# VHH binders against q9usu1r752to985: the designs that were tried, part 10

Target 1, 234 residues: q9usu1r752to985
Amino acid sequence: TPEEFASQMTLLEFDYLKQIPSREWIFRSWVSRDSRSAVRNYINFSNCFTYWIINCILEKKNTKARTAVISFFIQTAYKCLSLQNFSTLMSIVSALNSAPIYRLHAAYKLVKAEDIICLSGLREIVETKKNFSTYRALLRKAELPCVPFLGVILSDLTFIDEGNPDVLDSSPHLLSFNKRHRLADVVADVCRFQSSSYEMQSNTDLQSYILHRCRFVNQDLSYLFDKSLSLEPR

## First folded at step 4 (VHH)

Design b07 (framework vhh_etentamig_d1)
Fold by ESMFold2-Fast, scan of step 4:
Structure b07 (fold): chain B 234 residues (1-234), chain A 123 residues (1-123)
Amino acid sequence: as target 1 above (234 residues)
Amino acid sequence: EVQLLESGGGLVQPGGSLRLSCAASGFTFSSYAMSWVRQAPGKGPEWVSGISGSGGSTYYADSVKGRFTISRDNSKNTLYLQMNSLRAEDTAVYYCAKDRYDFWKGDSEFDYRGQGTLVTVSS
């Protein structure tokens, strides 16, 4: 179900969040493509999950079946919002907003009005306008436990690096005073989110299923877009 | 572990041809778009060409369009770049790259590893 799926995704995402040591913020371990950092593992899992959603929808040859999968993920995203799991919420809305899925007008016409209204509200939360202002405001009001979307934090760190990239490239350990101050704020925020826990029963079978299926999905948006066109021609 | 092994580079005269190969392992090759990225001496990396996982769609930088042809053989997990009418400005180390849109970054991420293969176009 959507509720159970959202609960298990929350536990998986929270486990990835808890595994990030403070040293990774200092060393920028995820920047290297050869890195086996906790941040890099989390980014890879999150992207695989987003692609898995796209693949799940496009695997359905029948329009009504595609609609059922879309509705399932809208409901799952809403349950994630209720659990303050913004990371899974971002992944689901990103998948639904992807070019291969966004264009499926015939499938969307069969989605219930309440789910369409729900999706519109979720899209407003994840909008990038004014530097994710809606998401940032919501995160600021959130009580623990909470799974934040770390992509916003990584974007902020990239912006911080923009003023002095040579120092980071030559010696990641020699950060300017301004960058160290902002880095300390990031570390404190992440530690705060890591300090709590969700009190939900783990379903190890479902968690294993999700992890296994995400491992073996097509991650080529151009291929997926062509598949979308074959299912619903223009 | 993802591994990409480039080969086929060498010294060639202007107007000549070379075919580059990239042997891929450690991931489901057909599930990823692949690209060729080059880096000329003293310059940053430049995307050259891309191909969808199925091979059905191909894309080229304006500087190589009409001269280079990208292709793949999914049964052999191999990517190719046929380079014709080579020019001195094509001199670079050529890297095979696994391509993926990164939803956290909001842009394509090219995962290219190893030494690449050096192409020198000179008389």
Scores: ipSAE 0.506, ipTM 0.790, lowest interface PAE 1.2, mean pLDDT 84

Design b09 (framework vhh_etentamig_d1)
Fold by ESMFold2-Fast, scan of step 4:
Structure b09 (fold): chain B 234 residues (1-234), chain A 123 residues (1-123)
Amino acid sequence: as target 1 above (234 residues)
Amino acid sequence: EVQLLESGGGLVQPGGSLRLSCAASGFTFSSYAMSWVRQAPGKGPEWVSGISGSGGSTYYADSVKGRFTISRDNSKNTLYLQMNSLRAEDTAVYYCAKDRYDFWSGTYEFDYRGQGTLVTVSS
């Protein structure tokens, strides 16, 4: 079911990606928190999904049951990597790296060695140090179809807008030229990813289940951390 | 749909007190941390105070520590801000916000959708 789950998440994420019009990238329509932009809808879905993973793991009172859920998501993340779905991969690893889940040593002790090795590799791919250098290298080499992690793209657009204080050229015209050049490259990359398609069969029941569960998930990270402590106090 | 309705603002003299309320609906109130965010005339929004979903943990901006107290009543889906020793600098529209950690940015987001409640501190 990891393979099927990864396939359906890839279709859902790709649908969110394809709904983003180029105008949103240019005009930064998501910056307003009240915005009903396609980017904002995607961010909301992705976060709800990440919180849902955390809730799924912490819902299990039994250590072996928590291990089974953790193993399921590690295997799902690996399948996402195979599908070049970096967005779902990022969400799953973010959930597993969250404070409430990362600390569950008893549950992790029961995870198969091969899955632990797999998770270590996935963590390296999504590592934020050196400005996501490992992820960026993989994305540059990725063939279509591919679902990129848009959080890196949003960060890049914010950096372009704010300017780089380390740039020694103080000419306003040259700074403006460099900003426009970088913006054009980012937009072109997004358009490239949107031009492809995945040929997997849709499972509407599973997709509906995911969307429904994400609607009513606990998103209080402090509460979830306290719940983690109650399950494995050590 | 998430709805937040702020109330309790008004005109008060320096050194005075006000109690703000926020009625929340459209989500499971106790499952979310909540904050108060204010926006003074001609300035950007400033985070003021935050409270965990259970009410067990509270946080304050340095500008309001010791003067403001955040609290919540989960049975009434209501967030409160008790403001004491008010100063002219506290003049702003106050918004209540539903908080979450945003895994894309790696920072907390504040979702404030209400009209806000105006607090004016002047002699």
Scores: ipSAE 0.501, ipTM 0.789, lowest interface PAE 1.2, mean pLDDT 85

Design b10 (framework vhh_etentamig_d1)
Fold by ESMFold2-Fast, scan of step 4:
Structure b10 (fold): chain B 234 residues (1-234), chain A 123 residues (1-123)
Amino acid sequence: as target 1 above (234 residues)
Amino acid sequence: EVQLLESGGGLVQPGGSLRLSCAASGFTFSSYAMSWVRQAPGKGPEWVSGISGSGGSTYYADSVKGRFTISRDNSKNTLYLQMNSLRAEDTAVYYCAKDRYDFWSGSPEFDYRGQGTLVTVSS
């Protein structure tokens, strides 16, 4: 079910979050493409999950079956919002907003009106407009436990580094006062999120299924777009 | 399984021309966007050019626009980069890459599969 799936995704995402040591934020260990950092592992899992959603929808040859999968993920995203799991919410909305899926108008016509309204609200929450202002406001009001969307955090860390010209190369302790202060605030926020826990019961079978399926999905949007065109021609 | 093999690099005088090739195998070539990425000694990787799976759309970095032409032959599973009016700053190892969109950054990520091909522009 959507509820169970959302609960298990929340536990999986929270485990990835909890594995990130503070030193990775300071030393930017994920920036190397060959990095085996905890942040890089989380990014890879998240992308695989997003592509898995796209593949699941496009695997269905008939329109009604595609509609059922789309509806399932809309409902799952809404349950993630209720659990304050913004990371899974972001992944699901990103998949539904991807070019291969967004264009499936025939499938969307069969989606219940209440689910379409729900999706529109979710899209507003994850909107990039004004530097993710809607998401940031919601995250600021969120109580623990919560799974934040790390993409915004990574963006903020990059902006901190590039926005201040007085940094000395490869020496974090020689960063300007302003850079060090803002970096410390970001690290403190992440540590705060990591200090909590969700009380939900673990479903190891479902978690293993998700992790296994994510390993073997096609991650090429051009290929998936062409597949989308074959299912619903222009 | 998936393999990309670059060739065509070499030593060339400033103002000269070179044509790079990339032989692709192990996937449905026409279904994937492809890019050329270069890395100069001591520098980070720089995206150079991209082409859609069909070949209908091409994109170029400002540093090479008007001088380089990307093309593909889907019947031969081969990607090309025609480089004209070469400059010393074009000296780099050139890699062909299969494009993947990264949802966290909102941008394409490029996988290096081959050894690359060295282009040296020197008098």
Scores: ipSAE 0.345, ipTM 0.724, lowest interface PAE 1.8, mean pLDDT 82

Design b11 (framework vhh_etentamig_d1)
Fold by ESMFold2-Fast, scan of step 4:
Order: structure tokens, then sequence, then C-alpha cells
Structure b11 (fold): chain B 234 residues (1-234), chain A 123 residues (1-123)
């Protein structure tokens, strides 16, 4: 079910979140593509999961079957919102907004009106315009436990690093006040989120299934777009 | 795990041609877009060309468009780059890369490995 799937994804995402040590934020260990950092593992899992959703929808040759899968993920995303799991929510909406899936008008035409309204609301939450302002406002109101979308955090850290030099002109070995304080704020936020817990029963079979399926998913977006065209021409 | 082995580089005169090859293993080759990325001495990496998993779509940097041709043979798990009308500024180590769209950054991400293959264009 959507509820069970959302719960298990929340536990998986939270496990990835908990494994990130503070030093990775300070040293930005994930910036190197050769890195085996906890952040890179989380990014890789998240991308695999997003591509898996796209593949699940496109593997269905029948329009009604594609509609059923789309509806399932809309409902799952809504349950993730209820659990304050913004990471899985972001992944699902990103998949549904991807070029291969967004264009499937025939499949979307069969989606229930209530699910379309729900999806529109979810799209507003994850909107990237104005620097994720809607998501950021929602995250500020969220109480623990929650799973934040770390992509926004990574973007903020990149901005901090590029906008603020490591060394002050007055002292070559000192970091600027601004950079230190902003980095400390990010670390404090992540530690706060990591300190909480979700009190849900683990379904290890479903979690293993998700992890296994993500490992073998096609991650070629242009291939997936061509497949989309073959299912719904024009 | 994922292994990419580039070959075909060498010394060539300006105006000459070279064909680079990349042998891929450890993943389902036809399921991934592939790219060629080069790095000239003392400079950062520059994306050169890309090809879809099926080979149906190809893309080129403005600096090489009309001179280079990317292709792939999915039955042999091999990526190719045919380089014509070579210039001194094409001198670089060439890497093949497995790529994907990164939903967290909103950009293409290139996963490449190996030593690359050196192309030197000089008289």
Amino acid sequence: as target 1 above (234 residues)
Amino acid sequence: EVQLLESGGGLVQPGGSLRLSCAASGFTFSSYAMSWVRQAPGKGPEWVSGISGSGGSTYYADSVKGRFTISRDNSKNTLYLQMNSLRAEDTAVYYCAKDRYDFWSGTEEFDYRGQGTLVTVSS
C-alpha cells in the first residue's frame, strides 16, 4: 500500500540521514566523484529510487496500468508529506515531473480528480523557483521527526563555499566569520534532524526489495524519453 | 565494478585524425548514456560529446561540432570517438564517462574512471 510503502521509505531515508557524520559537511567530501562518503551514498540511492519510479511507470504497456502506478506514487507522496518525509516526497514529484512521465497525457487523463488536485499541491511544495521557498517555509514549521531534502542543504553549502572564501585577507589561515557561522548552522540543523526517531515497524522484506530493484534500474533519461514516446506517440 | 578503459590516443599532426575507443564493463551498457570528457594540461575537465543508450541521439560541444563523431556498439560494450581535423587545442587526456541526470543537483553527472588516453596534436 501507499501507507506501508511511505513508512518503509521513511525508515530507509532516515537511516541514510543518520549515517552522515558532521565532518562531511565541513570538508564537503561528496564534491569529489571518487568519494565514498555517506552523502554520496544517499545521493546515489535517491537518484536510483527516482529512476526506479520512472521505469515502473514506463514498463506498463497499458495506459490504465500506467495510470494505476502514477496514482500509487501520488498517494505515496502525500503519505510521505504526512510523515514529514520531504526527501521521498521530492524524489516522487521529481520522477512525475521528469520529461518521460510529465508528457503522458493519456495516462494522466485517467487519474482521479482528487489525485490530480493532490499532485498539484505536492508540485507547489517542491517547486524549485524562488530557491525552494515553499519547501523551506514548510520545513521551518515541521516538528521532529522529519526527513529534510538534503539537496537544498548541498546547494546551500555550495553557495556558502563559492560566496565566502576559506581565508580572510587579514589572516591567510583564518576562515571568514560568515562562512563559519553559516556552516555551523547547517551542521546544527542536520544534527537536530538526526537526533529524532520514527516509531514505525520495519518491514525488512520491502526495504530489501526497494534497495535491490534500485540497483538495476535504467538511469538513461534520453532512453526513457524515447520509451515514453513509443508508449504515447506525439 | 564499473570499469571504463580508453584507448586509441597518440601523437598526430594538425589536420590529422584519430579514433578513440572505450571498453565498458560492470554495468548494462545499453541502459546508460555515455560521454567523452577531456582534460588539457593545467585546465579543468571539458565535456566533449554525448550519446544516448540506444545511440539514437548524439550531442557535441561547440568546439568539436562538425569535426568529431561519437558512436557506440552495444553488442561489444564499446564507445567510440572519431576525431577529424584535429587542432593543437584538442591536445588533452580523453576519458569516457557513464552519465546520468542527478535529480538532487538538477544537472548531468559524469561517472568516469581509468587513466584516459592521451591525444597530442603537434608537428
Scores: ipSAE 0.258, ipTM 0.694, lowest interface PAE 2.5, mean pLDDT 82

Design b12 (framework vhh_etentamig_d1)
Fold by ESMFold2-Fast, scan of step 4:
Structure b12 (fold): chain B 234 residues (1-234), chain A 123 residues (1-123)
Amino acid sequence: as target 1 above (234 residues)
Amino acid sequence: EVQLLESGGGLVQPGGSLRLSCAASGFTFSSYAMSWVRQAPGKGPEWVSGISGSGGSTYYADSVKGRFTISRDNSKNTLYLQMNSLRAEDTAVYYCAKDRYDFWSGQTEFDYRGQGTLVTVSS
């Protein structure tokens, strides 16, 4: 069930979000490869989940079975949008947009028209062009509770660290002032998202299943692309 | 815990050859693409070569194409870099890396935690 799966993913993602202490934003604990940080754990889980979706689709030898899995994840992504879980939405659309999956024209031909239309809308929301402008607009409008896509936030923090050439030309004190205020705004936004709660009932069995299945998935896009070619040749 | 142990570096004359090895543990070796990354004195890290988990696909930086050959032995959990026709500009510490496309950043991340192995090309 797409609804139940979306609900449990929302609870899992929100739990990862809530576990990030403010000190990690300040000290950038995730940048160190040796550090065990809540941000690194969340990034690792999210990537494993994205690869797991790709593996699930490519495990299906039969075209109709691949279509069923693709349709399931489109519906799950749409339910995540309804729950304002943009993190799982980003993961699912990223998997469907990956080279191994995007090219599966035979499988997509069997997808219902309403699901194809739905996927097109979801793709527009997560589009990276113009610095995620559609996603950013939707996030600003979102009510709590909400799971934001932290990848955009991490990108913004990197941009703040690199600075703005126009500000650098003004004075060192002006740059420091502007950087501190922008960093404070980002941290405040994250804290705001963490302050809410989803009221859905936890399904521990399904959550455990998801976490365990993600641990041992193949994470080699070249291998997965070759597997895609074997299922649907050019 | 991911462990990567590089070896095979040394001092070699221009035009010489070296074979680097990387012993990997703590993960399913064949499920990950692997790369060699080098860092020359006073410079940032530079990606050198990559190989798919199966060994079926290999990739090289333009600076090393035709001179270096990447390979792997999944039965031994070992990655290799055969370096021929070495030049002074190849002088660097060489690291092996477990790589993965990161969907959050949109970039391939290279996890290289070992001490590296120093290659010095000098007459």
Scores: ipSAE 0.581, ipTM 0.814, lowest interface PAE 1.0, mean pLDDT 85

Design b14 (framework vhh_etentamig_d1)
Fold by ESMFold2-Fast, scan of step 4:
Structure b14 (fold): chain B 234 residues (1-234), chain A 123 residues (1-123)
Amino acid sequence: as target 1 above (234 residues)
Amino acid sequence: EVQLLESGGGLVQPGGSLRLSCAASGFTFSSYAMSWVRQAPGKGPEWVSGISGSGGSTYYADSVKGRFTISRDNSKNTLYLQMNSLRAEDTAVYYCAKDRYDFWSGTSDFDYRGQGTLVTVSS
């Protein structure tokens, strides 16, 4: 179900969040694409999950079946919002907004009006306008437990690095004094989110299924767009 | 183990042509978009061209559009770059890369780079 799937995704994403040590932010360990970095592992999982959603929808040869999968993920995203799991919410909406899926008008015509209205609201939350202002406002009001979207944090760290290039001469891997203070704030926020727990029963079979399927998904958006065209021509 | 091996580079005069090849192994070649990326001496990497897994869609940087043609042969696991009307500013080491769109950054993430092949355009 959407409820169960949202709960298990929340536990899985929260586990990835909890595994990130503060030293990775300080030394930017994720930049190397090293699979041993907790941040890089989380990014890789999140991308695989987003592509898996796209593949799940496109593997359905029948329009009604595609509609059922789209509706399932809309409902799952809404349940994630209720759980304050913004990371899974972002992934699902990103998949539904991808070119291969967004264009499936025949499938969307069969989606219930209530789900379409729900999706519209979810899209507003993840909108990038004014530097993710809607998402940032929700995150500030969120009570623990919560799974933040770390992509916004990584973007902020990149902006900080590019805006102030000064570094200590003796420490090429360290940031300037001003950047270190901003980095400390980011680390403190992440530690705050890591300090809580969700009180939900783990379904390890479902979690293992998700992890296994994500590993073998096609991650070529152009290929997936061509597949979309074959299922629903213009 | 993903392996990419570029070949076909060399010295060519302005206005000349070269065809680069990239032999891929260790992954399902037809399931991935592929790109060509170049790095000129003393400069950062520049994306040049991309092709979908099926070969149905191709993309080019403005600097090479109309002069370069990307193609692939999925039966041979090989990526190609046909370079025509070469200019001095095309001088660079050319790399082939397995491509993926990264939803967190909103940009392409180049997963694996080969050793590269040097293209020198001079009189």
Scores: ipSAE 0.306, ipTM 0.699, lowest interface PAE 1.9, mean pLDDT 82

Design b15 (framework vhh_etentamig_d1)
Fold by ESMFold2-Fast, scan of step 4:
Structure b15 (fold): chain B 234 residues (1-234), chain A 123 residues (1-123)
Amino acid sequence: as target 1 above (234 residues)
Amino acid sequence: EVQLLESGGGLVQPGGSLRLSCAASGFTFSSYAMSWVRQAPGKGPEWVSGISGSGGSTYYADSVKGRFTISRDNSKNTLYLQMNSLRAEDTAVYYCAKDRYDFWSGPSEFDYRGQGTLVTVSS
């Protein structure tokens, strides 16, 4: 079900989050793609999961079957929002907004009106305009437990590091303090999220299934777009 | 809009060399980290190599380290993979990929692989 799938995704995402040690934020261990850092593992999982959703939809040759998969993921995303699992929410909406999936008008016409309304609301939460302002506002309001979207955290850390201000003899301590203060705030927020727990029962069979399927997914967006065109030409 | 066109593949003898190229268009090339990914017949995709947007940092899978060299020419919007000491195990379709998350510019859209170029290592 959507509820069970959302719960198990929340546990998986939360396990990835909890594995990240504070030193990775400071030393940026994920920058090397051949590293076995916890952040890199989480990024890879999120990418694989997003492409797995796209593949699941496009593997259905029948329009009604594609609609059923789309509806399943809309309902799953909404349940993730209820669990304050913003990471899985971002992945699902990103997949549904991808060019191969967004263009499937015939499949979308069969989606229930209530699910379409739901998807529209979810799209507002994940919109990237104004530096994810809607998502950031929602995250600031969120109570524990919560799974934040890793991409926004990584972006903020990059801008803190790469926005290197000119160091002047009169105020070098102020500039160094400001950078350390901003980094400390991000790390403190992550540690706060990591300190909580979800009380849901683990379904190890479903979790293993998800991890295995993501491992073998096609991540060629051009190929997937061509496949989309073959299923719904116009 | 984003376009990636791989070239340079072909049939080569074991121990030989090939240089792959990827012509990129539709985005600010120097702002994105780029990768090479390969897929052998009947197997899943394998990440091969990555390079930062500036070209200052390069990364390699253990299976190709010391044999392959990734590079880029930002003035020509082109990514390269120099492949030396080729083995039968290197036989695959090679894809050029734009990273989904560029840590310099923040989160971006999905990884975008081009059409691929076939490399066959056989006697």
Scores: ipSAE 0.000, ipTM 0.135, lowest interface PAE 11.3, mean pLDDT 78

Design c01 (framework vhh_etentamig_d1)
Fold by ESMFold2-Fast, scan of step 4:
Structure c01 (fold): chain B 234 residues (1-234), chain A 123 residues (1-123)
Amino acid sequence: as target 1 above (234 residues)
Amino acid sequence: EVQLLESGGGLVQPGGSLRLSCAASGFTFSSYSMSWVRQAPGKGPEWVSGISGSGGSTYYADSVKGRFTISRDNSKNTLYLQMNSLRAEDTAVYYCAKDRYDFWSGTSEFDYRGQGTLVTVSS
């Protein structure tokens, strides 16, 4: 079910969040692709999950079956929003917005009007235009427990490292001080999100199933786009 | 466990040719787009060429278009780069990469875990 699936994804994502030590942000241990960092493991899991959604939809040869899977994930994303699980919400909408899935007009025509309206609202929340302004507003208003989308945090850290495009004449010590101050704020925010917990009952069988399935999905977007074209040629 | 093993590099004179090979294992090779990425001494990585899983679509950086040809043999799990009319500017370590879009960064990432193969173009 959408509710159960959303609850178990929330627990899984929160477990990945809790495993990130603050030193990883300071030392950027996740930058290396061969690192054993908690952030790298979380990024890999999140991408695998997003690709798994795409694969699940495209493995259905029948249009009605594809519609059912799309509807399931729309409903799951909406439940994630109510649980303040923005990470899973972002992953699901990213999958549905991916080129292989977005183009499936025949499948979308069979989706209930209420689910289409729901998806439109979810798309507005995850919109990248205006620097994720809608998402950032929701995150600021969110009460604990909450699973933030760490991709926005990683983007902010990259911006801090690459420098300030509006800097006219700054000494190295002043830039270093500003960067350290902003890094400290990021670390504090992550620690705040890690300080609480969700009280939902764990379904270890479903969690293990998700983790196992994600390990074996195709993660090539071009291949998946070609597969999409074979299912709906235009 | 994805493994990519590059070979075929060496010292070659300007105007010469080399054929690079990449032996892939640990994944369904025909299901993945593949790329060649190079890194010259003291410079960052530069994408050179890409090929779709089926081999039906190929792409090239402007700097190598018309001189390099990417191809693949899915029955042998091998990716190739035929390099003709080599120039001193082509001197670099060449890496075979499995392509993947990263939904967190919103950009394509190249998973190149091999040692690479050194191509030196000099007289």
Scores: ipSAE 0.352, ipTM 0.716, lowest interface PAE 1.8, mean pLDDT 82

Design c02 (framework vhh_etentamig_d1)
Fold by ESMFold2-Fast, scan of step 4:
Structure c02 (fold): chain B 234 residues (1-234), chain A 123 residues (1-123)
Amino acid sequence: as target 1 above (234 residues)
Amino acid sequence: EVQLLESGGGLVQPGGSLRLSCAASGFTFSSYRMSWVRQAPGKGPEWVSGISGSGGSTYYADSVKGRFTISRDNSKNTLYLQMNSLRAEDTAVYYCAKDRYDFWSGSSEFDYRGQGTLVTVSS
C-alpha cells in the first residue's frame, strides 16, 4: 500500500542519510571518481528509484493501469509528506514531472480529482522558484524525525565553494572565515537530522524488493520519452 | 561493480583515423545512454558524443560533427567511437561514460571512472 511503501522508503532513505560521515561534507568526497562515497551511493539510489517510478508507469500498456500506478505514487508522496520524508517526496514528484510522464494526458484524465488536487499541492512544495522557498520554509518548521532533500544542501555547498570574487577585494582570511562558518552550519544541520530515528517496523522483504528493482531500470530519458509517445501519441 | 575499460588510442597523424572501444560491465548496458568525454592536457573535461540505449539516436559536439561516429553493440556490451579527419586539437585522454539525467542536480551526469585511452594527433 501507499502507507506501507512510504514507511519503508522513509526507513531506506533515513539509513542512507545516517551513513554519511561529517568528513564527506568538508572534503566533498562525492565529487571525486571514488564510488565509495556515502553521498554518491545515496544519490545513485535516489536516481534509480526516480527512474524506477517512470519505468513502472510506462510498463503499463493500457491507460487505466497507468492511471492506477500514477495514483499510487501520488498517494505515496502524500504519505511521505506526512512522515516529513522530503527526499522521497522530491523523487516521486520529479518522476511525475518528467517529460515522459507529464505528457500522459489520457492517464491523468482518469486520475481522481482528489489525487489531482493533492499532486498540485505537492508540486508547489517541491517547486524550484525562489531557491526552493516553499520547501525551505517547511524544512525549517519540521520537527525530528525528518528526511531532508540533500540536493538542496549539495547545491548550497557548491555555491559556497564556487562563489564569485567580491568586488571589494578585502582580506582572504575574512572570505575563508565566512565560507567555513557556512560549511559548519550545513554540517550541524545534517548531524541534527541524523541524530533522530523513525520508530517504524522494518519490512525487509519490501525493502529488498525496492533495492533490487531499482538496480535494473532503464535510465535513458530519451528512450523513456519515445516509449511514452508510443503509448499516448500526440 | 560498474566497470568501463577504454582502448584503441594511440599516435596518429593529422587527417588520420582511429577507432576507440569501451568494454562495459556491472550494469545493464542497453538501459543507459552512453557518451564519450575527453580531457586535453591542462583543460577540463569536454563532452564529445552520445548515443541512446537502443542506438537509434546519436548526438555530437559541434567540434566533431561530420568527423566522428558513435556506435554501440549491445550484444557485446561495447561502445565505439570512429574518429576520422583527426586534428591536433583532438589530442586528449578519451573516456567512455554512463550518461543519465541526475534529478538532484537537474543536469546530465557522466560516470567515467576508467583510466581512459590516450589519443595523440602528431606527426
Scores: ipSAE 0.539, ipTM 0.807, lowest interface PAE 1.0, mean pLDDT 85

Design c03 (framework vhh_etentamig_d1)
Fold by ESMFold2-Fast, scan of step 4:
Structure c03 (fold): chain B 234 residues (1-234), chain A 123 residues (1-123)
Amino acid sequence: as target 1 above (234 residues)
Amino acid sequence: EVQLLESGGGLVQPGGSLRLSCAASGFTFSSYHMSWVRQAPGKGPEWVSGISGSGGSTYYADSVKGRFTISRDNSKNTLYLQMNSLRAEDTAVYYCAKDRYDFWSGESEFDYRGQGTLVTVSS
């Protein structure tokens, strides 16, 4: 079910979040191409999950079956929003917004009106325009427990490293202080999210199924787009 | 776990040809788009060519179109780059890369871990 699936994804994502030590933010351990960092493991799991959703939809040769899978993930994403699991929400909407899936008009025509309205609202939440302003507003008012979307945090860290070299009247000491202060704020926020737990029962069979399936999916958007065209030409 | 072993580089005269190979292991080769990326001395990496997991779609940088041909043999987990009409500016270390779109960054992520293979085109 959507609710159970959302709950188990929340537990999995939260486990990845909890495994990230503060030192990785300081050393940026995930930047190395042969890195075995906790951040890199989380990024890999999240991407595999997003590709798995795309594969699940495109595996269905029948239009009604594709619609059922799309509807399932819309409902799952909405349950993730209710659980304040923004990471899984972001992954699901990213999959549905991907070129191979977004173009499936025949499948979308069969989606219930309430689910289409729901998806439109979810798309607004994850919209990248205005620097994720809607998502950031929701995250600010979110109470613990919460699973934030770390992609926004990684973007903020990159901006801190590269940001504002042309400031007038800045001393190197003041700029270094501001950068360290902003990095400390990011680390503190992550630690805050890690400090709580969801009070849900683990379904180890479903968690194992998700982890196993995500490991071996096709991660080639070009191939997946071609497959989409074969299912719905035009 | 991911292992990529490039070979086939060497010294060649302008106008010559070379065929590069990449032996891949540790992942489901046919499930990934593969690319060749090169790095000339003192310069950053430059994407050269890409091929879909099935081999059905190929892509080339403007600098190599009509001269290079990318191919793959999924039964052997091997990627190839046939390089014809080589020019001095093709001199670089060539890397085999597993690539995918990264939904967190919004851009392609190239995973190339091998030592590469050096191609030198002598004037």
Scores: ipSAE 0.524, ipTM 0.807, lowest interface PAE 1.0, mean pLDDT 85

